VH-VL binders against Defective in cullin neddylation protein 1 (DCN1). Designs and how they scored, part 39

Target 1, 240 residues: Defective in cullin neddylation protein 1 (DCN1), of Yarrowia lipolytica (q6c0b6)
Amino acid sequence: MVRSDWRAQEIRRVMTFTGSKEKTARDALEKFDWNVEVAIDHILNTPQVDLSGASKVFDKYRNADSDEIDLDGTIQYITDLGLSLEEPTVLAVAMTAGSPSVGTFTRKPFVEGWAAIGGDTLPAQQKLCRSFAESMTSLNADFQKIYKFTYGFLLQEGQRVLPQETAVDYWRLLLTGKYEHLDKWLSFVTEKYKRNISRDAWNMLYEFMLFQAKDPSLESYDEDGAWPSVIDEYVEFLKE
Key: E = the ipSAE of ESMFold2; O = the ipSAE of OpenDDE; V2 = 0.75 times the mean of E and O plus 0.25 times the DockQ between their complexes.

## First folded at step 22 (VH-VL; framework fv_ciduvectamig_arm2)

Design z3 (from y4 with heavy chain L110F; at its last look DockQ between E and O 0.86; V2 from the best seeds 0.80)
Fold by OpenDDE, look of step 22:
Order: sequence, then structure tokens, then C-alpha cells
Structure z3 (fold): chain C 240 residues (1-240), chain A 125 residues (1-125), chain B 110 residues (1-110)
Amino acid sequence: as target 1 above (240 residues)
Amino acid sequence: QVQLQQSGPRLVRPSQTLSLTCAISGDSVSSNYAAWSWIRQSPSRGLEWLGRTYYRSKWYNKYAVSVESRITVNPDTSRNQFTLQLNSVTPEDTALYYCARLKLITMGGFYFDYWGQGTLVTVSS
Amino acid sequence: QSALTQPASVSGSPGQSITISCTGTSSDVGRYNYVYWYQQHPDKAPKVLLYEVSNRPSGVSSRFSGSKSGNTASLTISGLQAEDQADYHCQSYTSSSTYVFGGGTKLTVL
């Protein structure tokens, strides 16, 4: 039996037992060195998400010379989603599609991310973006997730802290209309603090915003609490 | 604060190569938040974008169609600068040349926020 | 790529409002909200006034506002001041992944 015939038979076996497509069967067999039992078990225990749709969307915007979406591809993609780049919703897209950096996408996280939530077509993704936009209108759990994600997303390779300028830009983007005292915060950061922004500072600002909303006078603020020093300094700034 | 300092010859003969350098301070030529560009200005053509370079996993360059066959924009990470080379120049290439930073925000929002001092380059025999 | 169309010159008196138009095509201004405005004083580099049609960077006066309809973007300067005398340039992203500028408008404050 020619090796090719044997492989074909094994693929058919896997397909028969799992009901999977030929490609899925083949991929599993190859992954597990043509162990039929292991391949079958893998397929049965792994949700088979059709990635083909999302992959086609990726192909539309990827660079001709690489399997990546570059800056221009990203601009077109975001535009086709019906979004403006100034909208915070684009960060939800970045998070969903696993963008590694500003203005770029790679195939695997893009395809897996969208497929996982039913973004198999551009219209489907557009619809999802409308949902994202809605979640971005208030300080809720979904927004917080995006907010926290944003810090890591913006960090460049080798950076441990976010440049102040970048932090300010994205605070404006994310918190405008959501934080009443945003201008004061930004003034504090640029005029008083004058340092780069740590992850802790970034994350705790969100908590502080919630806190301040409940206690506008900050009477219950405890300097000995678990607040980072930057927030302590900010509170002092507010009292002046 | 970001500063761009230009250098290079101000007189170039026809058919020769125009070469300019833009030294960057306060930012990196390989920044994820920037695309470094060359723009020229003349009374006849106004402002004209010529090309850009930016880094992600690799360097990406894009050039204006009008100069694509003659232009090269090269980054230099070691010196934190980028250069312009424009080959086979003609009197039509006489202009005030600017290097500029294209600021990138969110997923690609952009504007030219920092400019060099400009270099008047005259193409004359 | 052809430059965006701007009036060559506009004028106004102090305190007045003026508008500068920037007309492109369905492949640039009409397609994207990535329209930018720059102010340029003599012997100075352009300075950004507006990004994405109507957004002001930090430090830009609220007297500057922008809008877009169809293939035409507009810059409005309210409360015209002597210091506003300058050249104004619009810029757009294009479907060819390039940047195109307008021809520029000279604003004279009378």
C-alpha cells in the first residue's frame, strides 16, 4: 500500500468517526503524527470553529507581501467596519482581533478572535462593532476590560511604562464624557506629576474614578490605603 | 519634546541625487506611534507628501506615485534618523523640503504634528 | 494625485467668522474622515489645527472648527484675530494609501 493510500484511508477514518471536514481530519492527523485515536479525540474535544470566514476577511486587508495587516490595511479595515479611528470602539476591535500593536493585525489572533464571537463576515463584524460601541458608552465591566487591555496594547517592546504623551492621548480617547474630572487629571499628570505612567497607575485611575463618583468630596479617601502614590498626589492636587 | 533637525545640501545639479537627513530627538525612528515622512513645498505645487517609513515587525515604506521611481526613504536606528534620496532631479524638484512625524493614534489615526526646520533645495545647473 | 481644491485667498475683519473650503473626491475627502487642517505662518512649518475633520489638538483655540459634507471639508475660524493671518492647508488620506494636500489658502485679516 503506497503511503499516500494509507494516509487517505486514515483521513477517511477520522472523518467518519468525527464528522469533520477533510482538512480538519488531516490537520489533526498531522499534528499527532497520524495517530488516529489521538486525532479523533482531539477533534471531538476541540470545538470546531469554522475559521474560513474570518480568514477571508483577513485576506482582504492583508499585505500582499506578508501575512499581516499593516497600517494602510488597518485603516481600510476600520473604515469598512464603519468606524472612525478616533472612536474608542477601535480598541475593542484591537482587543477582539488580538492586535499586537497600533495599526497592525496578524492572522491567527484575528481569525480566532472574530470567529469565537461569530465575526465570520464583515457584516457580522460590523454588527459586533455596534455592540462594542454601546459597551463603550459607560463605565461598565466591558469597558474596564478594554481600558485595562489598552495599556498593554500601547506598550512598545521593552517598555515597562507608558510614555506620558501616549497615556494622555488615550485617556482623552477613553475617558472623555466618562470622567467628569478628566481635565483636572490630565493637568495634574502633565503639569505636576510629569512622569511616565505605570500599569498600576493606569489601572488604579479607573478604580479611583469610581471611588470619586461615590465620594465626590473624597472624605473617605485613605492615603494609607492601597492607592498608588500617583493617586495620592492627585488627591492632594485636588485639595489645592 | 520631539525635535527634528534637517541637514543636507541646498544646491543640486540636474540629474544628480538630492540627499537630506532628518535627525530625531525626543522620539525613536522605530516608534510604534510614528511614521516618519518627507514633504516638500513649492509655490507652484503647494505642499506635497513624498514618502514615509515606519517600523512594526519590519520596516514599511510608502511613496508618492509622482516620485516613486526616484525616491528612497531610509531609516537609521543607530543614529535615530531617517534620510531622503531623490534621484535624477530636475528643476521641478526645487522646493522647500520638510521632514515630519506622522503621529499614529488608536488603530491608525494620524496627523503631522512635528516638522523639521525645512531645507530649501534648488536644482540648478 | 491632484491636490485638493482650496480657494487661493480669503479675507475678513477682526471679530468676523470666515470659512475655508477643501474639495476633494470620493477617493479621499469623500471616502474618509481623515481630513486635517494646518496653519502656516511665514517662514514657519505647518502646524496642525484639526485632525479627523473637527478634532482639535491640545493648545488649539476653540475658534477653529471643522466640518465635512460629501467631498468638501470646511475650516471655520470664528472671532478672527490678526494672528490668524496665515496660510491654511487641508490634507486628506486617499484610497491609494497616500496623503494629499490642498493648494493652500492665504488668509488676510483686514
Scores: ipSAE 0.816, ipTM 0.929, lowest interface PAE 0.6, mean pLDDT 93
Fold by ESMFold2, look of step 22:
Structure z3 (fold): chain C 240 residues (1-240), chain A 125 residues (1-125), chain B 110 residues (1-110)
Amino acid sequence: as target 1 above (240 residues)
Amino acid sequence: QVQLQQSGPRLVRPSQTLSLTCAISGDSVSSNYAAWSWIRQSPSRGLEWLGRTYYRSKWYNKYAVSVESRITVNPDTSRNQFTLQLNSVTPEDTALYYCARLKLITMGGFYFDYWGQGTLVTVSS
Amino acid sequence: QSALTQPASVSGSPGQSITISCTGTSSDVGRYNYVYWYQQHPDKAPKVLLYEVSNRPSGVSSRFSGSKSGNTASLTISGLQAEDQADYHCQSYTSSSTYVFGGGTKLTVL
């Protein structure tokens, strides 16, 4: 990392002046071209969030060998939050705690995500989950964030598109009771479209749902507009 | 759709290792959306879960306490399959062996939605 | 770690309702709502009927319903039909992060 001890000395000086950890000091120095005064000012003017509470919650569920919450730890954690594994609220938890994939939490995103919104104990997290559930009752801005988060959360390393079976499962999870024509959309995807799902298709369905709610007859639908081809095909399927 | 095809011997001698293979089509053994399990069935004990493997940037395994000292479940990404190895078998290990997919939705969900055809294994002299 | 207890057999006449019990412990059925039911016809692999106590996968008849109270889960089959004759298995998740099944119940339609 350092080929000369002068950088190590600068890091220690920043740590001493600010009380910060080495990584914080090094990151600030690198960000500000090793200007000590600017790095110190940045650190001193950046709010410090107490991470210890959320870290203790993570410790309760982590795999002892990997310092990650694995599938079994996730099941225990979601159960202790008072949530069903099969309810959409768990995706709000995944987004808040920065889960990288189904059945996994890693320490830094988990701790920072919960701490940032006051989830410093399991009871506090339980209470926040009740608020998450309330925000997921309609197609609103908070729900849209969770909906869009879900695509990347599901996409595994090396994939460009989401497998159709997985997309269908999560559309059912997220959109049941929220999109009147969900069954038609899923029929179209499985019977006509028969392709894996791009991020654009995933995101643009949400925009189409909002459009269709305002124009149920689709009389204002423009086939030459900015809709992706999958939505054009769906609109034609609806006419059948 | 997803299909699980089993292969392996029908007769194994006591103290030997039972080895069964489950080949997967229509899904990947390294899928983030599934875990892969072995389950056996006998008249005296009914269905008995033995163990599972799943992939999240690395492989994770879990085994039933009753067999944990003798069992290994091995994924093979190149052949898209997973195997059961059960060491030091006795006549008590005689059973119909199934491989099964554990479907994962959101953060969990653990019902077995696809099963192999079953392999009846007899452990006897 | 513990096997779940089911009756070995149950019988009913066409049109009746029957209930199959699945009794576990406070470390499995009593702790979690992760209780599942499978139907198994002769020479076939099990097929899921209910997940998380009472939820039906797509394509499962509404004649199948589930509930639980304390350490006991129940599968109810209403309007019994000849094709319901099969073995029925319950499954639970345990506090040891394992999966356990009941011993199975043979349903005979008279």
Scores: ipSAE 0.739, ipTM 0.860, lowest interface PAE 1.2, mean pLDDT 89
ESMFold2 (binder alone), look of step 22: mean pLDDT 91; pTM 0.932

Design z4 (from y4 with heavy chain G109A; at its last look DockQ between E and O 0.80; V2 from the best seeds 0.81)
Fold by ESMFold2, look of step 22:
Parts: sequence; structure tokens; C-alpha cells
Structure z4 (fold): chain C 240 residues (1-240), chain A 125 residues (1-125), chain B 110 residues (1-110)
Amino acid sequence: as target 1 above (240 residues)
Amino acid sequence: QVQLQQSGPRLVRPSQTLSLTCAISGDSVSSNYAAWSWIRQSPSRGLEWLGRTYYRSKWYNKYAVSVESRITVNPDTSRNQFTLQLNSVTPEDTALYYCARLKLITMGALYFDYWGQGTLVTVSS
Amino acid sequence: QSALTQPASVSGSPGQSITISCTGTSSDVGRYNYVYWYQQHPDKAPKVLLYEVSNRPSGVSSRFSGSKSGNTASLTISGLQAEDQADYHCQSYTSSSTYVFGGGTKLTVL
């Protein structure tokens, strides 16, 4: 039996029918136990995403001894994107590139995330960052995604809730200029509530901000509704 | 409230090892929201950054080129502290030594917001 | 010597404006907007005054402002007051991922 001859032929058949690269054809054949028909169907029904461009950007910033962009590489990368390290747009980058934590990128989420939206080069990523910044000027659905992403991004190993100090820092970062009563909320959290922040509390503040914008007097606020207790306590604080 | 409390000798002889400790309260040495540094100050060189450690699933260190052959910065999670060891000291290492926190928001603000009280270390025969 | 150049001293009268310079290279001050200023009173640790060239942390007076042109950053103190008498340090971040400081400037309020 001449094993290499038959496999090379199967790879060529898949490449010929699909127009795919050799690696794509081989990977599909290996995944589907060298069934040519199934491999072809998989390739033809799978979205085409070229990862090579975003991978080259990652390579420019990665630590030489690991396949990660560490703190220093992250600083250089954000700088080259034309972003300030302190602006909230950086969180949109973290979400897009699937950053696991502050000051870190790993290859697979970075490359797949950028490639999916056409961030194939540093200039393309720079242009996309301008769009991110535009979408982050108001409370909207795109901004809400970044807001919700931020909670999980900030949790570190062994934490089930976000430390209050960290939550306060990122509420200031994300919500300054977007929530009229931000100072009251932060005063409430630090002076009265004095607890760490659950994911539900984090997410439901956003819903409350939208509610309060439509009902500034809170006349229709329902304490028996689906609000977390922290929001009930905040509403009481606001009426003092 | 974050506080950094330093301890260690104030007099060290040439060729010995300088060892200083920075104890952290109100924060964690393994926090994802901070990095931890040693900085020294002298009339001839002003402020001089020496090295940094931080935690992201493992420990990362970076040292100033001027001392990289002689310096170690060691975190200690059980005592919530980090230490400076500077080997083979000379009178040129005489300085006021500070530990400091680099607060990280998003990708960092690149400045030191909390400092220890300072330890004046004299290297003399 | 320090990596960034500052004047050793500067002086001004109450109510005056003064400027402290911080000159680096194209690999630090000239490359990035990561320029920071610290105020240090006698026997105290430095306290951050400005970050990223011109931004003020909460609690820092609007009398402190910053700018940058080429390889030189500047701290300006308007409406000089007696409590402004202190040492002022600039800091930058380098293309080799290190932190560098100026030699410090002693401000004397006359």
C-alpha cells in the first residue's frame, strides 16, 4: 500500500474542486477522516476568512519567548493603532481581538477576531478603530456589547465578583459623558453600598440608565420588578 | 486604601547584596490591575527605574539595562509583598529606594500612583 | 546622568506663569505621548501631576498644564503659589519598553 500517493491525490482533488489552499484541503480531509466528499462540502459551506494578515500584525508585537503579546507589546500595539492608552476605545479593541485580560493578547482570538471584520493590516485596524470610537459616543447597542464584555474581561482567576475599586474605575472610563448621574451612582457605590459588584448588577445598571433617561423622576420605577437589589437601593439613595 | 511599606537595611558594604522588601496593603501583588516596581533617587541621576514585576497567569519581569545583570525582583503572594535584590553593590548604588505601584486601566496609564515611604541606602566601606 | 534633560532650577514670583522643559529623544518623548509629570515636596514621595502629556488626574489644579513639541515636553504652572515650591520630574516610556526620568527641576517661589 502506498499511503503518501493516495493522500496527496485526495488533497489535490479537494484543492481542484474548491479552489482552496493545500493546508485548508489537508485540514478538512484530516478532520473528516479523508472523506473527500465531506471535506469538499465542509470547505464550500464554511465562511472564507484569511488569517495571514492579522497573524503578521500579531507577530510584530508578540513576546519572542512566548506566543503572547505581553504588557509592553500591548502598549506598543495600542500606540501604533493611534489610540490613547486611557481612552475607552481600547476596550473595543480588547473585545474584537478577544483579549483575556488587561495588557494581554493571545494569538487565536486576536487573529480570528480581526480577520472576521477585515482587520488584515495595521492600517486597516487603525481605520476600524476610528469606527469603534464613533460608535462609543452614546449609549447604543454596540456600546452595550463593549460594556457587557468589560466585566468578564476584568475578572481575574479566583474572582467571582468584580472588586468595587475596579468597577468604579471602569464605570468612570466607560460612562463619563454618557450617564448624567454617574457621580451619584459612584457616590452611592462607595459610600452606601460598599460591596463588590456582581455581573448582574453591572449589566442591569445599563438597563437602568436607559430607563432613567426616559423617566427622570423614576415615577414608574417598580421595586418588585426584575431589578437587582443594588438598583433598588440606588433608587432610594437618589430620592434622598 | 493602598499602602506600600518598605523595610530593609540602610547601610550595605561594597560587594554585598542590597535586599529591600515592599509590603502591600489594600491591593494584591498578583492583581491584574497593577504592576510593581522599584525606583531609586540620587542627586546625580535623579529618579531611576530599576525593574518591574506583574502577574498574568504567570510572573513577568523587566529590568533596566544598567542593572539587569545584578537585579532580581521577587513577588511573594503568601506575604503580599515584593522584594528587590541588587547584587555586588558599589558606592554608586547609594540612593533613596522606593517601591511603587503602576496602576493599569485598560492597557495601563504608565505612571506610578502609590509609592513607599522610601529607604535611604548608603553603600560605604 | 539622567536620560531626559530638565533645567536644574527655575524660579517665579506669586501669580506668575512658569514653564519647565523636558527634552528627550525621538525614541521616547519624540515618539510617544507617554509623558508624565510628578511633583515632589521635601521628604515626600513623588505625586503624579500630569499624565499623557496634558491630562490632569482628579484633584490636580487646572493651573497645571502640559504640552509637547518634537522631543520636548513642557509643564506650565500658571498663577504661581507658595505651595508650588517643589521638585518636578518628567517621565517617558521608551521604544525599548523602559521607563526614563528627567534629572528633576527645583522650583523656587520667590
Scores: ipSAE 0.761, ipTM 0.868, lowest interface PAE 1.1, mean pLDDT 89
Fold by OpenDDE, look of step 22:
Structure z4 (fold): chain C 240 residues (1-240), chain A 125 residues (1-125), chain B 110 residues (1-110)
Amino acid sequence: as target 1 above (240 residues)
Amino acid sequence: QVQLQQSGPRLVRPSQTLSLTCAISGDSVSSNYAAWSWIRQSPSRGLEWLGRTYYRSKWYNKYAVSVESRITVNPDTSRNQFTLQLNSVTPEDTALYYCARLKLITMGALYFDYWGQGTLVTVSS
Amino acid sequence: QSALTQPASVSGSPGQSITISCTGTSSDVGRYNYVYWYQQHPDKAPKVLLYEVSNRPSGVSSRFSGSKSGNTASLTISGLQAEDQADYHCQSYTSSSTYVFGGGTKLTVL
């Protein structure tokens, strides 16, 4: 029996047992060195999400010479989603599609990310973006996720802290209309603090915003609490 | 604060190569938040974008069609600078040349927020 | 790469409001909201005034505003001041993934 015939039979077996497409069966068999049992178990235990739709969307914007979406492709993509680059909703897209860095996408995270939430077509993705936009209107759990995601997303390779300028830009982008004291914070950061921004500082600002909203006078603020030093300094700044 | 410092000859003969350098301070030529561009300005043509370079996993260059066949923009990470080379210049290439940072925010770079001091380059025999 | 069309010059008296138009095509101004305005004083590099049609960066006066309709973007300067005398340039992203500028407008404050 020619090796090719054997493989074909194994693929058919997997298809028969799992009801999967040939490609899915083949991929699983290849992944598990043509162990039919393991392949079958894998397919049955892995949600079979049709990735073809999202993949087609990716293909529309990818580079001709690489399997990546570059800056210009990204701009077109974001535009076609009905978004402007200066909208915070774009960060939700970045998160959903697993963007590795500003202005770029790769196929696997893009396709898997969108497919997981029903973004199989551009219109579907557009609809989802409208939902994202709604989530970005207030300080809620979804917004917090995007907010936290943003820090890591912006970090360059080898960087542990975010440049102050970048942090300021994105605070303006994310927190305008959501944080009443944003201007004061930015003034503090640029005029007093004058350092790059740690992840802890970034994340704890969000917590502090919530805290301050509940206690505008900051009477219950505890300097001995679990606040980072930058927030302590900010509170002192506010009292001046 | 980001600063761009230009250098290079101000007089170039026809058919020769125009070469300019832009030294970057306060930012990196390989920054994820920026693309680096050359722009020229003349009374006859106004402002004209010539080309850009930026780095992600590799370097990406794009040039204006008007100069594509003659232009090269080269980054130098070791010196934190990028250069312009424009070959086979003619009097039409006489202009004030600027290097500029194309600001990248969220997922795109669309406007120029920092500029060099400009270099007037005259093409004359 | 045809330049965006701007009036060569505009003038106004202090306190007046003036508008500078920037006309492109369906492949640039008409397609994208990625229109930018720059102010350029003599012997200075351009400085960004507006991004994405109508947004002001930090430090830019509220006297500067922008709008877009069809293929035409507009910069409006209210309460004209002497320091506003400068050249103004519009810029757009294009469908060819390039950047195009207008021809520039010289504003004279009378």
Scores: ipSAE 0.865, ipTM 0.946, lowest interface PAE 0.6, mean pLDDT 94
ESMFold2 (binder alone), look of step 22: mean pLDDT 90; pTM 0.924

